# VHH binders against Uncharacterized protein MJ1408: the designs that were tried, part 23

Target 1, 350 residues: Uncharacterized protein MJ1408, of Methanocaldococcus jannaschii (q58803)
Amino acid sequence: MSREANPFKKMPTILMPDELMAKALRRGEKVANEMRQKELPWLLKARFVEEHKVRTIASVVADNLQKVIDKTPPVRKLPKFYQEMVEVLVGIDDFKKSMGAFKWASELVRKLGNEYARKIRKARTPQQAGKLRKEFVGRVKSILEQIHPEMAFVAVAREKLKDLPTFKDLPTVVIAGYPNVGKSTLLKKLTGADVEINSYPFTTKGINVGYIGEIQMVDTPGLLDRPLYERNDIELQAILALNYLANLILFIIDASEFCGYTIEEQINLLKEIKDLFKAPIVVAINKIDLVDEERVKEIEEKLKEVGIEEILKISADKDIGLDELKERLKKIAIKEFLKDKDAENKELEC
Key: E = the ipSAE of ESMFold2; O = the ipSAE of OpenDDE; V2 = 0.75 times the mean of E and O plus 0.25 times the DockQ between their complexes.

## First folded at step 11 (VHH; framework vhh_6qgx_2)

Design y02 (from x05 with I99Y; at its last look DockQ between E and O 0.85; V2 from the best seeds 0.00; counts 0 for: pae E 10.2 > 2)
Fold by ESMFold2, look of step 11:
Structure y02 (fold): chain B 350 residues (1-350), chain A 125 residues (1-125)
Amino acid sequence: as target 1 above (350 residues)
Amino acid sequence: QVQLVESGGGLVQAGGSLRLSCAASGFTFDYYAMAWFRRAPGKEREFVAAISSSGGSTFYTDSVKGRFTISRDHAKNTVSLQMNSLRPEDTAVYYCAAYPDWEGLEYTPHEYDYWGQGTRVTVSA
């Protein structure tokens, strides 16, 4: 699968053992009623009815389980972003084990269906045919109960994974900074397009995706807009999965501090992000229209002290500096994207 | 704790036969595909044979097709490799491995979750 689609969106709803068995039995009885209308000798009719019930029940159960497998992407073949998200949200080993249980059960039910259908064709009495069908149903129920934990696990996993964000395979800029520094206003101004809201783990606000031509811009409210040291290890892993997505981080500083955070606090957040992410960082000093030039220079010097070399001075509200910012983001993101694609291709070859 | 324990290795003359066995414990054997890999001196591990979790599908590397047969016993939680018409180039340490087969049969070693310690097979000319 590509980064352009959530590989888990097509997973079907997972039926529990009683639900799947009930569905199979209803379909089997419908078929049996249709077959009872045939004009056949008593024993042949009993064989015919019971054989078709068994084949129908086997098909409904096995096909349902197989459909889950067919509609679930293999984890080890996914882009690394999605592999990391599966590990964080459900655990790769348990997910693989559970898919194996579905495959095992589907194949076994199909084999049993064929075996019992063959036995029913040779039944000497209608009573024997009915007993064989009842025995088959009991064995299917037992198989489904044996994999009940895995079915429940996959149901939970599906709910966690189906809403993972969809990202295009494009040069990607991730926007970071405290709330109210101007991130969403800047995103709208730079992209000039409708921003798509996508879900992401550990934030109820989701993420906002927009585009500057072929550059994917991602705003991360609730993710990279507060101190990361307060998150538990699992939440931090989900946030750091953005390393597999981001070619460049755009960090926004509010020069005016009207966002409610001091420059020191904003730079401390920047340091956390710089320490934890591998992508290069461009800093935009926003709201320069609300402060004097000496204040902006002080902020710029502090940024250089922490190792930031790419610094732009803007006002998103007043359209100051946005053309230069746009062109700089494009150049860096494309360069890093192509570098990552070269490394990814070499890794696949090895 | 998961364990895969191979047995049945040894010394045999070319053209002879051996039967390898792998006893599995600590995981739900019925959910896993089982495979045999081998490593000759100075070479990387290579795929030999695999059997699906249900036992319904088998696959063999080209050099062993028609000579080796993989099978499994769900009651005893074992997988076996019957090796006939052995050749000196079959000399290797043979490893039993397991993975859930929802991703299809896999030939690369790093995709396998569980490994045995290996059993030596030496085929003399």
Scores: ipSAE 0.006, ipTM 0.455, lowest interface PAE 10.2, mean pLDDT 85
Fold by OpenDDE, look of step 11:
Structure y02 (fold): chain B 350 residues (1-350), chain A 125 residues (1-125)
Amino acid sequence: as target 1 above (350 residues)
Amino acid sequence: QVQLVESGGGLVQAGGSLRLSCAASGFTFDYYAMAWFRRAPGKEREFVAAISSSGGSTFYTDSVKGRFTISRDHAKNTVSLQMNSLRPEDTAVYYCAAYPDWEGLEYTPHEYDYWGQGTRVTVSA
């Protein structure tokens, strides 16, 4: 299964105009020095040296910019989640514009390199050849200066986007619930010992990703664990972005309330999540080992009153009901995943 | 404010020529690929031609290849469409459009960010 990494992780460091130019000039001079060792008539040698210098400088600059383009995924080809994250973090329009600047500059510098190389080959004097080289360098500097703001933008964008979590194109279950309801414990029990912790730009806490066979389980501490009114605008947008990732929401309720939240508070959070997400919700009543059966039934009834149809009773700590939960999650997540994929394909055909 | 203003449309006889121009303002012209689309009566908008941001690459729909030439002037922020050997089937409203040039070639209208109001070209038999 190809470990689909964050699509932006491969973006190279963006060199600013001065840095890139310095690099190009150094390499150009190196090549020039090598060419100076050739035994050629004076004029021919001068042409040869300047031509190769120009070509090298052009190549270094153009290739560097092109590399950024090549290693940056087109936004339109990204999963919707990542598209939305680009919008939230940097703005898609600005990002596209800025990347356009890279392409423009890369192609233009390459073109100029070829043009000036041809001119240098026809230079009548070494001085003329040198002058043409200087002119070329000046134009390259000007081009880089023109795109400097866009370079800076992409550099910042890279820093933000590189920290996005890695998700696989798999049926995905997003876990929600208050802190200490047992989300992390449950994730570990369901997926085994191999939980990956990834950075998430919206929280100080990493996200937890695990796998149950071909199902991806995602825990987002700090994002779906408190009421919406406690969230800032960026966080809200990030939550909305999860709609493109989640095929199923697993909401965890702590039956014991030892998490510090009442059943009522937990159900209120559930209602908010239900309103925010298009994906179906499965509720797991956790920590049933700590309460009596009557209490569990009461909670179940309350959940039904708020329109929850899929309710499972579990104890993550005591390994109660986990197999049933696992099977149910797989069934629903896969079904929803396929449905979503079909919908996406239809949109592409229109 | 972003503006694309087309000009150069009109009535021409079959076999004649027209030159369309589009003046762009309100965005960084250099970073955008430019294209021409057309919409004939009763038909959907279709791709005609595109030029890359640098002007180094041009693309044409098959029906206009060899007859139409797209070009751009960075100094003037303009894109032009030289139309030669015009045919009655070329009759349409022609639209100028722009998109950021880095994700690849775009032939579908929905991928373009900016549009002009169009200029009418009528080719008589």
Scores: ipSAE 0.666, ipTM 0.877, lowest interface PAE 0.6, mean pLDDT 92
ESMFold2 (binder alone), look of step 11: mean pLDDT 84; pTM 0.868

Design y03 (from v06 with S57R; at its last look DockQ between E and O 0.85; V2 from the best seeds 0.00; counts 0 for: pae E 3.3 > 2)
Fold by ESMFold2, look of step 11:
Structure y03 (fold): chain B 350 residues (1-350), chain A 125 residues (1-125)
Amino acid sequence: as target 1 above (350 residues)
Amino acid sequence: QVQLVESGGGLVQAGGSLRLSCAASGFTFDYYAMAWFRRAPGKEREFVAAISSSGGRTFYTDSVKGRFTISRDHAKNTVSLQMNSLRPEDTAVYYCAAVPDYYGLEYTPHEYDYWGQGTRVTVSA
């Protein structure tokens, strides 16, 4: 991931065929007016004017189409998170096809520009030169109309992709658990009160991003706080994209059940998240100040039964166990981040 | 449905020539770069030649440069490989492949979206 930037923010505004053609014709006429001021014999002047008009129109059209390609990162070079977002929001195959259409049109317009410029240089009359330029313009219009669907697709895709969240390329911990288990209090205690809210698909609450030094902490209200059977396929796909962001999952259990969910319900959610994510899971048993030690031990045993090896006992509200948790999160997240980078490099080498 | 159908393979003596053809259907041919790959017995697929969506750029693996020519016909939705001065080491199944022309010519098989079934070329000593 590029630090501090959504890779799609640099995509230019996508002009529709008539808009691009109008821009090119205005620039062509400006050049033609400049060329008419030259002292040249009548036929040579006509050929010179029309030739430069054709070259300018070709350049404006082809360069604008190529600029879209140049400013749009290739999907396969993107971090996996953004690749998945392209699939979910617009479809990778259609996106690739549309970029192919832009490339094809750009190259064809350049080829036609060169061809017609050569023909114009051999024109026998000013009328023949003008006819050739008009024919060239007609063919460019036809090319742009042929790719009109792809231009429209990219315009819509740009609008959907340009406001995706920006994540730093850092070891990342994603926080999960039911509402009111203490996630927000814990996040503030671990990172300080300076937490940013960012947009994310399928949640109106956004996501909360904070930092413990070089560790990026992400809380996902509305995403990882409900049973997955309540999600449609598109929402599940957006949740699965978090696999490519998360190096570690921190799951919060409310030992007191004051959150409104039983320990069994909380463990069932944990099991669903465990099945979705490949990252290791650390479970923090929160609110231990509100229950006795035997209850905490009972919860710990249930967690071991479902395969959880990393269990911390905390009270975010009373500042119990937070230093140990912080150190454990940092150690595991950095380890997994480095392993993820190695795996990513091996895929690129294939 | 998407189809790439190769033809023109066969048996030829060393030094001879063959012309392979690949007919494309079921997708917008004009937007795709096209390539030929080959697989010799006991080997992995290897790149032979590629041509850009517009036809303006071609690229060849070193062992076939100067002997093979790739071309495409946008009106007929075909790509062709003219193979001259054939050698026994050119013996392989030749595959036509397609991918949207995104950032230039791709040389790795996993980058290609569509594949033909292949046509066998045998070059006898």
Scores: ipSAE 0.352, ipTM 0.759, lowest interface PAE 3.3, mean pLDDT 87
Fold by OpenDDE, look of step 11:
Structure y03 (fold): chain B 350 residues (1-350), chain A 125 residues (1-125)
Amino acid sequence: as target 1 above (350 residues)
Amino acid sequence: QVQLVESGGGLVQAGGSLRLSCAASGFTFDYYAMAWFRRAPGKEREFVAAISSSGGRTFYTDSVKGRFTISRDHAKNTVSLQMNSLRPEDTAVYYCAAVPDYYGLEYTPHEYDYWGQGTRVTVSA
């Protein structure tokens, strides 16, 4: 299964107008120097040199801009999660507009290159040929200056988007719960320690991604591990974006409260998560090895009172109940994944 | 505020010609592909023609190929549709539309961000 990388990782570095122009001029001059060595009559040689210089400059500029376009994924074709992330980080409309500027400039420069090359071929004097080249260069500079703000925008956008985590198009389980409830331990145990750490622009902590067969497990430290009132607007938007990623939420409760949070606090967080996510929730009561059966039952009852139907009892540390949890997660995640895919396909047909 | 204002519609006899114009304002015209759509009575909106942001590429629906020509003026922020050899089946309200020129010219209405109010073209037999 081809590791679907962050679609924005392939975006090239954006050269600013001066840099791109300098590059193009250098290449143009190099080609011109090569052409100057040809034995041609004076006028023919001059035309030849200037024509090739213009064509080279045009090609370098246009190709550079086109490369950005080619290597930037169309937002509309991205998974909804990434679309939302683009919106949150940079704005989709501005992004599209800016990419439009690249397209406009690339095509225009190419067109001008051809136009001026033809004119140069018909130049009556070397001076005229040179003048036409200068005019062409001036126009290219003007075009690049016009799109400078958009170039700058895309450069910034690239920096933000390149750090997005890589998710595969697989049934996805998002793990939630307070710090130290055992999320990381559980993830490691379920996935066999094959956990990838990815950067996430909204947290100082990396996102942990693991796999259980064809199921993707995602731990988002710092995002779904505290109440919403502690989140800023950007974080909230990011949380909402996870709705497009999550086919299932796995909420972890620490039965022992050694994590520093009471059962009540943990259940309150669960309620918030339940309200935020459309995906079904499975609750795993963790660390059952540290409490008595009566306590576990009490917790289970409380969970039922808040509308949780899927409750599993586990100890990640002691490898208790993990197989059952794994099977349940797979079953529900796959089901939800298929449902979501069907819904998406219907939307595309309309 | 973004505005697309169509003009040039009217009544014309079959075989006649019309030139539609759309004036754009409120957005960076140079970076947008422009298109014409039409809606005939009792029919859905359909693609007619589109032009790339630079004007270097044009696309037409098959029924208008060879008869209609789309063009744009960057200095005036306008897009035009020259309609020749008009037919009764060309009768419709014609709409101007704009979309950022990112991944090419689109043929589906929902891809376009901005729309005009439309201009009516009636071709009599």
Scores: ipSAE 0.746, ipTM 0.912, lowest interface PAE 0.5, mean pLDDT 92
ESMFold2 (binder alone), look of step 11: mean pLDDT 86; pTM 0.885

Design y04 (from v06 with M34I A35G; at its last look DockQ between E and O 0.85; V2 from the best seeds 0.00; counts 0 for: pae E 3.8 > 2)
Fold by OpenDDE, look of step 11:
Structure y04 (fold): chain B 350 residues (1-350), chain A 125 residues (1-125)
Amino acid sequence: as target 1 above (350 residues)
Amino acid sequence: QVQLVESGGGLVQAGGSLRLSCAASGFTFDYYAIGWFRRAPGKEREFVAAISSSGGSTFYTDSVKGRFTISRDHAKNTVSLQMNSLRPEDTAVYYCAAVPDYYGLEYTPHEYDYWGQGTRVTVSA
């Protein structure tokens, strides 16, 4: 199954106008020098040299810009999560506009290259041929200068987007809960310790991604582990973006409260997440090995009072209830995934 | 403010010609592909023609191929639609629209970001 990498990871480094022009001129001169070695009458030789120089410069510039286009995924073809991330990080409209500048410049430079090459072939003197080359170079410089702001924008965008986490197009379970409730331990136990750590631009903590068969498990430390009022606007947007990723939320409660948060606090966080996410929620009462059965029942009752229907009792540390949890997560996540895919397909047909 | 202004519509006899113009302002025209759409009475808006940001590529709906020609002038920030051999079925309000030229030429209306007010073309039998 081709590990679908971050769609933006393949974006090349964006060369600024001066850098790109310098590169193109160097290559042009190299080719010109090679052509100068040919034994031709002086006018024919001059034409030949200048033509090839112009063609080379045009090709280098145009191809470089085109490469950026080719390696940058169309936003509309991205999963909704990534689309939203583009919006949050850089703005979709500005991004599209900027990419349009690349396309415009690439095509125009290519066109000009061909045009000037033809003119050079008809030059009556070596001086005329040289003049045409200079004119061409001047126009290319002007074009690159015009798109300089957009080039700069895309360069910055690349830096932001390249660090997005890699998600596969699979049923996805997002794990939520306060710190130290046992999220990471649970993830490792469920996935067999095959956990990938990815950077996330909104947190200093990496995102943990694991797999249970055909489902993707995502732990987002720093995003869904504290009340929303403690989040800045960008973080909130990022959290909202998770709505496009999550087919199911797994909320972890620490029954022992050794995590430093009361059951009431944990339930309050659960309520916030429930209101924020469209995906169904499964609650796992963790660390049941550290409390009595009566306490677990009390917690379960409280959860029911807040409208939680899917409640599982587990101990990640002691490997209690994990198989049942796995099966339940798979069943619900797959169901929701299919539902979401059907909805997306209907939208595309309209 | 972004603005697209269509002109050149009117009444013409079948077999006649019209030249529509779209004048753009308030955005970087060079980076946008421009499309023409039309809406006939009782029908949905349909794609007619589009031109790339550089003007190097054009696309036409089948019904207008060979009859309509789209062109653009970067210096004037305008796009033109030369309509020849007009037919009664060409009667519609014609709209100019703009989209960043990132994905190529688009024929789907919802992909276009900016729209003009439209110009009416009536072809009499």
Scores: ipSAE 0.521, ipTM 0.814, lowest interface PAE 0.8, mean pLDDT 91
Fold by ESMFold2, look of step 11:
Structure y04 (fold): chain B 350 residues (1-350), chain A 125 residues (1-125)
Amino acid sequence: as target 1 above (350 residues)
Amino acid sequence: QVQLVESGGGLVQAGGSLRLSCAASGFTFDYYAIGWFRRAPGKEREFVAAISSSGGSTFYTDSVKGRFTISRDHAKNTVSLQMNSLRPEDTAVYYCAAVPDYYGLEYTPHEYDYWGQGTRVTVSA
C-alpha cells in the first residue's frame, strides 16, 4: 500500500451508539468474570470487579472513537483534488464537525471512566459499587446518543469516500474528446502498459489510468466526451475537480468525422473544455491517414482561430506522429507540474 | 447563523485586569476548540491562548503564561479570557476563533474556520 492510495481507504466501519455500547458491555462482562476469580474479601472483590469493568468499558468506547479519527486523514492536508471531492460528495464543514464530535466524546468517556473508577474504590458496599458502575454506563450511553447524528454522518461519508480514485502525485495529462475519436487506442499506444480502471463520481464507466514513464495519463469516458450543458451543477463541480489533477489537457479530434461528430461539433466541445480548465491544451488531430492534407490544414487553421497553439497531427492506428506527441506531452506536463508545485509551496511558506 | 461575538475590551492601566468573553451561536459549540488571537497596530495576528472542546486542555503563548487564563462554559456557549497583570505590550484587538477539535489545539490563524469581529484592549503605561 503506497502513500498515493485513496486517503479514505483505511477508514474503519463506523459503529452506531447501541452497537458500540453493546461491544463495550460484552468486553466489560468478560473482564468482570475473570476478576471475580480473585481471592479477596467480599467488599474488596466487589470494588475490584466493578472498577475493572468500568475501565474496560471506557477504553473500548474511547479507543473506538479515537481510532476513527486516527484512520481518517485531515481534510485540510489532502491534495486539493481530494478536498474538492470531499466537498462535493459529503461537505467539508460537516465532516470536520463530525470528527470534532468523535474527539469530544472519546475524551469525555475517558475522563468519566477515571472519575467513576476512583469513586468505586471508595464504595462502602457492593451495592454502591454496582450502582456507580450503572451510573457510568448510563452516562456513556447519553454521550453516544448526543453524537449519534455525527456517527451516522461519518458512516455515510465513509461509503461515499472509500472508493474514490487513486492518483499518483505525478505530472498528469487528461485526455478529452468525443467518443470514438481514438482516445483509448491512443492511450494504449502511448503507455504500452496495462491501463488501470478507477471509479469516479457520476460515471459507471470509470476512468482509465496509464503511464508514460512518470507521466500519469488519464482517459475519462463519460466525463469529458459530451456537451457540458447536459450537466447539472453538482456533476459539473465533480468534473471541475479534475482541474486540481490535470497539468495538461490532450484533446483528440477525429479528422475523418467517422466518430459521428463534425469538426464543428468537436471544436465546440474543445471550447467548452478550454473555458472550464486552467491547464494548457494540446490538440492532436487524429486519423490523418483517412483524410487528405488539405482537410488537415483546414482543421489546423480552425484550431488556431480558437486560440490553440499546440497542435499535433497523428494517426494512432498507423503509428504516425506518436513519438513527437509523447515527447511534447512529457515536456509540457512536467513544466506545468513543477509550476504548480512551486505555487503550492509558496502558499505553505505563509 | 454561525456567530462569535467578543466583549469585555477597554482601557486599563498597566498591572490591571480585564476579562474578555466570546459568545457562540449557530453551531454545536461542544465540538469546537476555541482560540484567542490578537493584532497589535501594524502587526500580524498572533496566537494568545486556546482551549480544547472538552475544556481539559489549554495552551498559551509564552508571553501570557501565568497571567492569562482561558476557560469555557458549555451551558452558556461562552469562552472567557481572564487577563491579569496587563502590560502595554498586550495592547491589541483581540479575536476569538473556532475550529473542530480533532487535529489538536491549533495556533495558526489560517486553521480556524470561524472568527469574531474583535474587541479592543488598550493598556496604558
Scores: ipSAE 0.290, ipTM 0.725, lowest interface PAE 3.8, mean pLDDT 86
ESMFold2 (binder alone), look of step 11: mean pLDDT 83; pTM 0.854

Design y05 (from v06 with L105T E106Y Y107L T108S H110E; at its last look DockQ between E and O 0.74; V2 from the best seeds 0.00; counts 0 for: pae E 3.3 > 2)
Fold by OpenDDE, look of step 11:
Structure y05 (fold): chain B 350 residues (1-350), chain A 125 residues (1-125)
Amino acid sequence: as target 1 above (350 residues)
Amino acid sequence: QVQLVESGGGLVQAGGSLRLSCAASGFTFDYYAMAWFRRAPGKEREFVAAISSSGGSTFYTDSVKGRFTISRDHAKNTVSLQMNSLRPEDTAVYYCAAVPDYYGTYLSPEEYDYWGQGTRVTVSA
């Protein structure tokens, strides 16, 4: 199944008014030069040349703007995660407004192109034809200048949005836990060697995405590996956005504490995650090979005290308990995914 | 402050005509598609007509096609609805609405950002 790319990656580079106009004029002149080679009476030739020049300029500008529209996904059609990312990164309302400017300008320039082409066809002198062309060009420049702020906005938006990670519309498990608890190792063991690293605008660390059959596994280093009080506002929003992505949270605890965090600290983080996410949580007690059975039991009891029902004991490094974990993750993630999809469909019908 | 102010409503006999106007302020009018909605007594708000941001495209509900014409004036930041051959079933409060012209979707009222207070149109038999 073709890995669906970040929907915003298809957005073309936004040309600023001067650049776009220069491009259009250059193409217009090229076409004009070709038309000048036609053997026509003087007035007819002049009209012909100017008309084609105007049409070409209009087409280049309008088509360029339209291309941006066509290649930009409608925010409303995006998965909720991406919608939230748009809101956090650029603002949905401003984005929509700006895209509206593109639409307005594209249609207007096209209309003007047709209008002036008709006028030029009726020009009584070559001078009049030329004057009409100049007038047209002036108006196009004005239109582009008017939407310049929105063009700039979309350009910046593109730069921010293009770096969003690519997620598939699949049951998704988000991995959480402190650094060095074994998240990356576990992800690799569960998914095999097919782990993709994606950039995430809110972290210096890439997001790791892997697949277990039809289940998407997401490791978010830097987001769900620290207490909330250590997060800035943007990061918090990004974390909240993960609610729209996660059908299940897999929280990893290091039983050995070699990660540098105590069991208590790890459980405190778990509590925070539990409060932030609507998705159910599965806790995997990792590195059981490094501790005795009594210690593992103690940890399990503590987890139960904080309301965790799904607890698995594993060693990612030693390949212990991974099959059971995998099956449990699949079962819960798929169930939750279907539930969420049903809910979404009901909302669309209302 | 964003404002949409409707005018032109009133009482008219069946077969008559009215022209509604909506004056817009407080937002970049040129980038928004404008629409008219109506709500009849005991009925839900329904789409009537829309015009694209540039004015190059217009859309109508089937029941008003050929009778109603939507237009806009960019210089005056106004949108108008010329209503001809009015029918008793056209009786409603008519609302002006604005939405960023994003991909040309105009039918869903929930997508509109700004609404007027409405103007009442009554068509007598």
Scores: ipSAE 0.614, ipTM 0.872, lowest interface PAE 0.7, mean pLDDT 91
Fold by ESMFold2, look of step 11:
Structure y05 (fold): chain B 350 residues (1-350), chain A 125 residues (1-125)
Amino acid sequence: as target 1 above (350 residues)
Amino acid sequence: QVQLVESGGGLVQAGGSLRLSCAASGFTFDYYAMAWFRRAPGKEREFVAAISSSGGSTFYTDSVKGRFTISRDHAKNTVSLQMNSLRPEDTAVYYCAAVPDYYGTYLSPEEYDYWGQGTRVTVSA
């Protein structure tokens, strides 16, 4: 896999049994027409034509099935984020079973092609050669119909997986907090550039990705910006896949409550996210220019009661505290990223 | 749901033969590669032999090549290991394993999804 590509984008279009068979028959007839040009005795020409038709049909079918396997990344070798997304969207066991069906069918079609080619070389009449080729085609059709459910499954899986987001292998900060607390303004100020919008399951808003040097910043509108108890288990599993992405969570509090949520509501969301994620959390108290110092101290005390140790006070609009925030995020995200790399290497040694 | 049941183990003298069998159920046998692994006392599980889903490719660890033959029977949903010219170092618990066969690297136990309980083979001097 390339480090900047969705590992599933290269999967070919999956043909259904009738589509693949039709493609193979068209190629077989084209080859047969070319072979009929040869100057050969009547019986030898019939054998030659039918044998090459069988070989061509077998190759077209078998190679198409094998190409799907070759262009599909092996799930066991994917980063854990992508493994979890395969499980959530399609199911790893069914995906692996379906790939096994493709390989089984590809190998069987090749075997039958060789078997029938040998029989055709011994045909005593052109009619016998033609009947053997028709028998071969019937057997190939039967094999494709046997794996039709697996072919259909892979076609659906391809559509679900080809649009998965692409993330760089970098220290990563995921931003969370209620709508209107200043997440997008802060992201723009920290990264200094337009963010990239990427699709993500269960949100039409996508996710925003930006960078501070080697630090990947991810904002998740529609995901980590409301109480999570409202989501079903599958949606929650897709959100939890972010655990394999996030080295650090940045949670934004709107001190002014102009976002429409009380500090209590914002802290309750923070508690939900703290319970869901393994990564450490940094809290930024935003909009401190709109409240007095006593209010900020009250919020700090409540955050400490919840177990938050990393607290920063900022105003994205007024450019207050942003340099300190940036340096703290880099320090923690890089530390956690390297810790994860060391743990991953030790697992490989076992 | 999935079940792999080994049989055919026992005590034999060096130079003798045994045939191990593994009965498979609960999955579409035709789509799976099958393998035998073994665990000798004090050692980790090691690869012995594997057979592709179609039966067209077989693989053996070097120490058993020419002595062991893996085969499969799609009508009976079984995989077998014919073990000839047995040696004391073949003494182990033998395990049957299965995995959907889609990219064909058969050597590591970590690649296999389903495992039997094992059958003991003891080869006496």
Scores: ipSAE 0.335, ipTM 0.745, lowest interface PAE 3.3, mean pLDDT 87
ESMFold2 (binder alone), look of step 11: mean pLDDT 86; pTM 0.875

